# Ledger of designs, part 5: VHH binders against Putative methanesulfonate monooxygenase ferredoxin reductase subunit (msmD)

Target 1, 366 residues: Putative methanesulfonate monooxygenase ferredoxin reductase subunit (msmD), of Methylosulfonomonas methylovora (q9x406)
Amino acid sequence: MTSLARADDLAAAPLARENCAVSVETKSGVFGFDCAPGETLLYAGLRHGLTLPHECATGTCGTCRARVMTGEVDVAWEEAPGAARFKRDKGDVLLCQTRAVGDCVLRVPAEVAAKPARHQIPAYRTGLMENIRRLTGDVISFEVALSAPMDFDAGQFVVVEAPGLEGARAYSMVNFTRSADRIELVVKRKPSGGFGDWLFGATAEGAKVKVFGPLGRATFHADEHKNLLMIAGGSGIAGMMSILASAAEADHFRTRKGYLFFGVRTLADGFYLQEFAQRVVEAQGNLEVTLALSHEDPAGADHPDHPGVKLASGMVHEVAGRAMAGRYDDLIAYVAGPPPMVDGALRTLITQGGLSPSAIRYDKFG

## First folded at step 22 (VHH)

Design s2 (from v5 with F34M)
Fold by OpenDDE, last read:
Structure s2 (fold): chain B 366 residues (1-366), chain A 123 residues (1-123)
Amino acid sequence: as target 1 above (366 residues)
Amino acid sequence: QVQLQESGGGLVQAGGSLRLSCTTSGFDFSDYAMSWFRQAPGEEREFVGAISYSGGSTDYRDSVKGRFTISRDNAKNTFYLQMNSLKTEDTAVYYCAASYYDYKWLPRQYDYWGQGTQVTVSS
């Protein structure tokens, strides 16, 4: 009997009995919003349309740092990696891990707007887990049938909460469709990852999950008419798949070039290889895909089973840096993956590639 | 109130040297990585270099490596950019910026900014 998490089981224990009034002091001014009991300050602000700073929205990246000025708050995950160096005694918190106990005022050292310019305002939805499949030994793909259609831009992600599991997880959409009733997500299993373990278990199929999104600003827009550099590690490839799908729909590679670098440990850790091959063919020579192997040396320059997929040895950001030397013109770079990989890539793109900041879009996923 | 104030800019001939200073107040300087950015006319702000909160590590864009050196004095809440062998392409407004603990490479990742100081390198 697959214990279908009832909708009621998804409700975090309320820390407050009533909505709390939250005020955020930003570089752009002061904004106010209501926070529901058990809701994180970040999500509350975002659903009200505020463009609060965030990347992972799940406690890893540290981008949503704030300081509590007044009021009582509760931190859901005290050991969150993004907060590792925070001066907690001074009231430093992650908005994505902080819940209001009462009315509170926080300082956010960022520019904030009352409404997003191009992006949809994120909202809560429920979803049903469906079509869970293994892509590799430690990578799983799954679909979420959403309670309501979701519009999103390619490259965005959602936060998923599973019943009985503490914490939210961020996953980029793999697919791209307007008014999506279903989203495809990818998860890499981590040795200590509760969600990954749960997904690999027999109980995940048909389970009800809480979904919040769409989130993220690393989005693709065909009307920008730019070449695309995509650097991905691990599950970061998901957003790139969505971008490729959107680009294909827009016939983007008819006139623009794409470069995809996907970092994996070994050849056997590669996935979506058939999809890459297909996209390369569809792009008629304007898309290059390279699988970067960090823990194995490839026997040849091409994938033995997937024509059109190139192989290279090294960390993905290094491989990309070498391959893209002198080819950074008229380009937008998308970077997604683990924080160390993303940082490495950003460093390479900025210090070696000389890319303009506006040409770089990224998401850090823990 | 958080303040970052750049100084030391000016006109210099190619091959010359300048030392920029950024004096800070209103925040815990020792907890922040400090960076220099520059913006040439018609261009976006670009990363020049950075120093960690402890001063133990630095990073530079390739075009300034070996010529520019960043240092900091936590007792004075000041960090510096020594620019040697200046080139005409180094002409820009130079900005100091602060990020919490770790230095970053993108402007949007920084918490605080100075007003900038003009550096002009003539041929």
Scores: ipSAE 0.839, ipTM 0.946, lowest interface PAE 0.5, mean pLDDT 91
Fold by ESMFold2, fold request of step 25:
Structure s2 (fold): chain B 366 residues (1-366), chain A 123 residues (1-123)
Amino acid sequence: as target 1 above (366 residues)
Amino acid sequence: QVQLQESGGGLVQAGGSLRLSCTTSGFDFSDYAMSWFRQAPGEEREFVGAISYSGGSTDYRDSVKGRFTISRDNAKNTFYLQMNSLKTEDTAVYYCAASYYDYKWLPRQYDYWGQGTQVTVSS
């Protein structure tokens, strides 16, 4: 990781004048784009309007797998979890963790389009870190004041890179605002997690960060007129907050039902509970919110301090599966969280729930 | 070139059996999980069942559990679906699909697809 920071610095300085030509051979044709020195192949292709495959965009999920056919590349994160099962001698790489050293050709085993209608093209921005607040002992919210307004759909995310820290981190927007000057994000502190530790430190407030986005296709659109199911673990709840804000703006729950399942370990680990309780009141019986406790058996079915928030014991995807039996009519599901939780939810919705694949939208964050 | 070719489809009376095969070439079969999907007219492709790259794990749609069995033969680069006790609602085009290492439940998560084989179950 430190080697890539040095190479990125050197490549940016002498190679700022020399982009690399990248060609991707896909299921739907061959596309070319310029990759700047130090830029990952994924972000370069995305900012040129290509719908390259990705989910996390940060190295953990493996979805952006490609094979180098010709040319030399530099792998930014050798130990990336998304590449753990690659046979590297076959030229397999993650687009989100790979930089061009010279002109190169890659094979991408996916359908790719160039600038399809209504496709939001992500862009680089800078921003100022502001309003850093602890929500729990290990959960921090913060805002980024953007260098230029961003249009995004509810459920989308950005990648953020802090000064002096290697690698970008993906965060779903908590807020929803058209032409946003500011975005609100939330992070759960991990052991040895550099970005979370940096946020707890004294120098994060007022710091400049790099932002790339908006990203993600797991988006809510009130004009689809669907009931909605939201299943979230950890910081995956952020996108659900954005979805609830967008739904409230559209008065969506006047005619449609919503079901939110938020997985935490214990009752004390819950956050945004006051906001959920308020949304339940506003929805007048058409929004149900359940806090699923994986490490605690609740004393009762209702949250003692937040009327309207229900409690259940179990892993969030199992709690949702039990509660939603027979209730999947005319519904779109939004799933966000760590890969094991998302996979469990996808399995439950498909094998037991019988939902059509197009009715399921998800984000995996590692 | 990567190729997946289904075979074994046809017309079968309800209660009957069929065995589908998917032969593959152009990729390292032992690195891929394999899945069967099916598609009735006017519907999306739906998950039927899957088997891990090693053959150590399987999963099935609830509506076919106990009637369908998935297996693979890595030495032959071949993947199978044994369908027993067929019902008219099993009528569909059946597709084999490959996903690197782990199987998935959504069609858009799969790398390679066959062209499909028709299974028609008459009453």
Scores: ipSAE 0.730, ipTM 0.918, lowest interface PAE 1.2, mean pLDDT 88
Fold by ESMFold2, last read:
Structure s2 (fold): chain B 366 residues (1-366), chain A 123 residues (1-123)
Amino acid sequence: as target 1 above (366 residues)
Amino acid sequence: QVQLQESGGGLVQAGGSLRLSCTTSGFDFSDYAMSWFRQAPGEEREFVGAISYSGGSTDYRDSVKGRFTISRDNAKNTFYLQMNSLKTEDTAVYYCAASYYDYKWLPRQYDYWGQGTQVTVSS
């Protein structure tokens, strides 16, 4: 995506001229839905209420893998990282990067349900970019004023598509409120990142963007009455802010324990620290927050400016594993961040922690 | 038609040994990471250990590490679990499972499953 030539070629490729009937053969049955011209198979299925497998929804993770059994499709991003190990002769595609050319049938190696209870059905919206703020040298917070209210569960994300930029970007909501007119998002600016660079351009404030969501299954529900473990790397912390807000609304930590591990490179890279310190105080001893420093050894166990925030040296999943030994009783874990961090956390929780698979919820995204 | 078939289960005394095999067909075995899971009655299916598609990397649940050894033979399309120093808590149905290239730790992340083989460890 450093060159527009590949994106221009995909936009010029033959696409469906009318809605296509799509059928997905899954481990739990066969489901059908219409796919609009130019729409990806993933988003079409999701907006029809199907729980199609996805994590990033943007081509990075590979979770939305499917196999074309019949019909014509157009693969928008052949070199997507999530497809890096696909064999070309098997017809494997990413649902999030594939558009229908005609009626088609795909095999999805996952259990899929239609409109299950407590499922938030994603929809397309537009929104206005507002309140763009720098949190650190590389981290930018911004808000989107939505064209229509959105209900979402804590831990969910949206995909955002800026005008003139190819490709949607996934961002977890930082805030939590019901029937939201506005969402708060955070992005880590990459040196060659188009969306980050666009955010500081002359036209970003007030610009109209496309939004699809809410997405994601790694959701927090206080009525499950569980202790919480939250492990986040980079901008993956955004969903944990939403979870903490929802937990505070429910007074969850009056009777339950919470443990948040936030991985950053150095002490200077930490953000939201004042917010964490406030949540620790509000929880009256039942919430513990640790900033894990992968590229720095801290001088002491407590943050110098936020004593309620603890410090540790190491990769966040290893820090969490050491700190949580023997403490996994009656717990649900939420993990969010880059794929290597999430895999490290899953390994730690299963092989060392012995957590039940159903007690682990995660999002891998870039 | 993808098939995974476990064999080698049975009754064994605590402290004993048992070797499970998983024979595969209908997919390119050398493209898949392989894993053993086990399930006791009323419990969720739990990770036991896994081996990468090439055989170069393994991982194990802590409770079996040092007692169980996973190996594979890509020439025979076969995947093994050597279980030593067996304990009564190892009693379960053992399943082999396959995942494309990378092994995983959660059952819902696996593409293909065997029928299972019963292992019973008596005291």
Scores: ipSAE 0.691, ipTM 0.909, lowest interface PAE 1.4, mean pLDDT 87

Design s2 (from v5 with F34M)
Fold by OpenDDE, fold request of step 23:
Structure s2 (fold): chain B 366 residues (1-366), chain A 123 residues (1-123)
Amino acid sequence: as target 1 above (366 residues)
Amino acid sequence: QVQLQESGGGLVQAGGSLRLSCTTSGFDFSDYAMSWFRQAPGEEREFVGAISYSGGSTDYRDSVKGRFTISRDNAKNTFYLQMNSLKTEDTAVYYCAASYYDYKWLPRQYDYWGQGTQVTVSS
């Protein structure tokens, strides 16, 4: 009975006890910053003002890929989807999932600036969870009362860490206000998602959370004076709501046109429908909203309960592609949602729509 | 050092053909999707087409579908753009680019770039 030697629990490499010096080699040059113990390399760099590449900032998109050249690091989430194809032997890591154990040198194959040109430098805040409400069977809205006011651009998101839950979660702001004391966020409940389940629990209300942001570059600016194409799936609609709010505040649709396509499975999965209807009215005919149903055929061209909301059958990027044929002039496209949806939309906009790369802004949320 | 080098560009009459090549070094070529972009004067760099890391899939912008074909030879660390039935509007500097595993449609999504080769189509 040969006692199978229990595979020694590969003791998680000890975290750094002190701040680590991090050097990042980029296409734009070499940058340095300090990383606090337990802090991810991405967040450390971002809070120092570096424009490190990222989309989800939570391990799913793969955009914050880097190679460790020298030094020791710890990867918090080895099975992160964004790292699924990484050659670990070569030192490839996700910045958003990697912590410094000692001083280290990284290579990031991207253009990076020492400070954002327009956006706010992200920072840590705390918040209290408030006003948790169900929008649909699997979509929840909640507010976070922030410890300090936050300025953000419409379309940006924050990362939230909840007590007792592992991992950071990215959520786009639904609202738009200057010096916001409160932000509204939306979560789509996934069967395996611990955060969604937690939100439905009795302990979520009043819970203290950690907030990092604002993040993201898919932002709206009224001074660009462009028409708006918005393509959203699932919780990706959150950022579009913020954009619409900002646009309304700026009276953008007085002189510009807006096109919103919101992808859902069925009619019953739609939310913010009343708000859409209101925005359409406010825009005096210059905003079109279409709900794209991927798993149901609509009975008619218009939503039966919400006048001004159009219905279409198909994947949202396909619906948008068909509807926008010949209508791509002088616009910025915003795309947000699950990675496959975003990729589909980007493909459509580039290969069929012929949009310039600078006219496309997107966020991928896992 | 990562290098991408385009070749095969030149002057051609409308209706003619060119074959561009991109030779690469300094990275694991077989792990990268490869793409062609082009930039006309005064315009942004635009997606032309791409091929997956395995060569199993390709994608093209609509305006070049049926005329352009992308292929790759992993043993030679080279991929190609066959351009047939060229039009004056195809005149541009053509760039090769590499992205990790999956091809993308936006320039900012690519890791490595070539210096470009000029293609001029004369009426």
Scores: ipSAE 0.830, ipTM 0.945, lowest interface PAE 0.5, mean pLDDT 92
Fold by ESMFold2, fold request of step 23:
Structure s2 (fold): chain B 366 residues (1-366), chain A 123 residues (1-123)
Amino acid sequence: as target 1 above (366 residues)
Amino acid sequence: QVQLQESGGGLVQAGGSLRLSCTTSGFDFSDYAMSWFRQAPGEEREFVGAISYSGGSTDYRDSVKGRFTISRDNAKNTFYLQMNSLKTEDTAVYYCAASYYDYKWLPRQYDYWGQGTQVTVSS
């Protein structure tokens, strides 16, 4: 009878104030986990060991699609690119952009396991930003000194949140070591990108960041004893650096072949070239590295300043397809980069190259 | 419950033709790209071809391009594979699969699968 009752009827649903029980109905069964206040459903499920579908984990790819069956959720980023085609009135959401308001049930159209078969269960950490360096006009490397050691497989990534900036971005580790106290990451500055701009600012060095990971299934394992095909665009090269470091530790190229294709627009946009040239020397003829130039025709077949690095004209997936024709025996392909590059590479490897699906591992970054 | 049901398989002589159909229920067909995959004994499922959710785009494995044609009828919730000039290496179980909006090239990227229909091409 009072005005409070009517105001309560009109109140907006707030975020959860206590842990919520979340249930996911999947192709391989029903799984439950607790979601903390403010935590996304994806990260909550992943840190409980569930192998929920994801690629970018940051809202751009759409792979973590689910449908809310019961309960109420909050969508943190309504305009997320990965949700652009979703039927929101039917309850379609991105797990990586969705938080529980109360107990809820979602349908996930994927096979999900209660524990990863081979990869570490991701966890939250904090870290300190250190050693921020410009590699090119728009590419920055930096390190994060982690609050607790992290085990990861070569090719994995983390999600990083900077203080005062909305959103998180995925960055593949450049380094490789077990029980890592530090991770090395690389980012390409966007013209209007907040994190890249923040890295150029005076206060980024020494700043505290949140880190969630390790994430990603496109990983190298030397004990699989396979030849390697690596196809990367942009900052997707970071994971290939980690793979090469792991391969070097294992002396992998003594008995196996490797092929790295790194797509950039022009010669000036290439980075890590000295590192690649060194890895080619160390591999004694069993590692080939090609810089694919989409906006430049190279004068010769070798890089002028790094003779161990080959040059080719074209988009990286086309360059790789031509170079690898008839050479796919006993190998695993690792593909990382922007969605159009990854899709082009998957298409090339499957429709033209005839690779087995189990031989292809990939990460898409928005 | 989502269901995909293939039909139209059978035995055919090399050089012959078959038309496979995939009828769907339990999801909004117009939201999904559709693909045909095939699996020979002892092999993994391999991509044959795909069509976008609207029907405006198709893609094919190189070995079937020009011989196979994919189409869809969103009014009937049905997806087709016309196979012409069949070869013995086309012998396999053929599966239809659905992926949200964009078609993909790897089996693990697909949301839903049919039970398969056998195609056998005799010499």
Scores: ipSAE 0.742, ipTM 0.922, lowest interface PAE 1.1, mean pLDDT 88
Fold by ESMFold2, last read:
Structure s2 (fold): chain B 366 residues (1-366), chain A 123 residues (1-123)
Amino acid sequence: as target 1 above (366 residues)
Amino acid sequence: QVQLQESGGGLVQAGGSLRLSCTTSGFDFSDYAMSWFRQAPGEEREFVGAISYSGGSTDYRDSVKGRFTISRDNAKNTFYLQMNSLKTEDTAVYYCAASYYDYKWLPRQYDYWGQGTQVTVSS
């Protein structure tokens, strides 16, 4: 029912089955799995261990594109940004926004493995909302006390679904610990953002949420012994906090260097700055942190209230490109943020920086 | 089935020009951004340049900007790389690749690949 299967094995399922049999035709072969009522095809495949293509997992990036070959599906978010250019009449769908109506076959134009090589297989959990704190006028930190422990790698994220709200949202873990009983997340309130608005409401503390994860492949591993480049915009900084926590546990910066670029609009929009300053001190000269201000020219090169945090004017990917020129040897780049910022950073690192593609890891968020 | 086939490679003197073609079949070419990548021995595939699905936008690696020009002919399902002022460091196997929706900069972001064509620039 909820195990890995090839498509031809699905015919042996009991007659009383509630799930739909899904087959995916990929560059690596054909795989089958069951999809529960109301479950998206992406999450069903991922929880069976299949490495289906995705980045955001929530409808914004388009990476989970597939084509329905046979059978009927239900598309939950027709106007999803990632599907803007899809040929609906030819069966193009986002796996993360699509549910099976009956047994179906899809084509996935990607290499797919039957299990992840490195990361945990994602699972559903529930959790309780706690410790909701405002970090700035529009940025909220909160924790989720998990129903079951979660192992995750630094840089990974979860999707969270709040009661009574349509849609799941992706959030990178801010914390890092093994067998975590809780995860720390951060949200930037958006105009008309349902989850952010819900967090400001009186009923969010103590509320039960649904969590799916861990997700994401843009992960830090101290045993790779690499210098770190971290480029983040908006709530994408959350994963960098997790990476820095993991690096600190490993004493990584005793022998390796790190470079963090955090893009915000103005100086007042920065957050976690005290934490960054403390990490810079702990790294004894091997960690550099720059706050890139897209809408402000700073008065000086150093943050006035947070020693060790540098300031620069410009879009974060351009600031990073200028600062890192000629300094890309022996490092891995971690990029996280809104799709335009991530694309700008990837473009800069590749076209100007000449980084090896294998040295770049990223997550796109909407 | 999907096929991408490069042609036009060969030996050329430094300072010379060469034009590569990529013919495609088995997919709706007008839905795909197209990119050229190249690979020297012992190196990973590297981005050379790309063109959007409509042809309205292009991007290039800095080391080839101004020397290389990418174009496409959607009526012929064909994608081109004009290489001028060639240098010995341009020697590589050149690959065409296709990505749905928009072009990308990393090889793993591409759906389909050709088999490659050798370009050798002698001094």
Scores: ipSAE 0.684, ipTM 0.904, lowest interface PAE 1.4, mean pLDDT 88

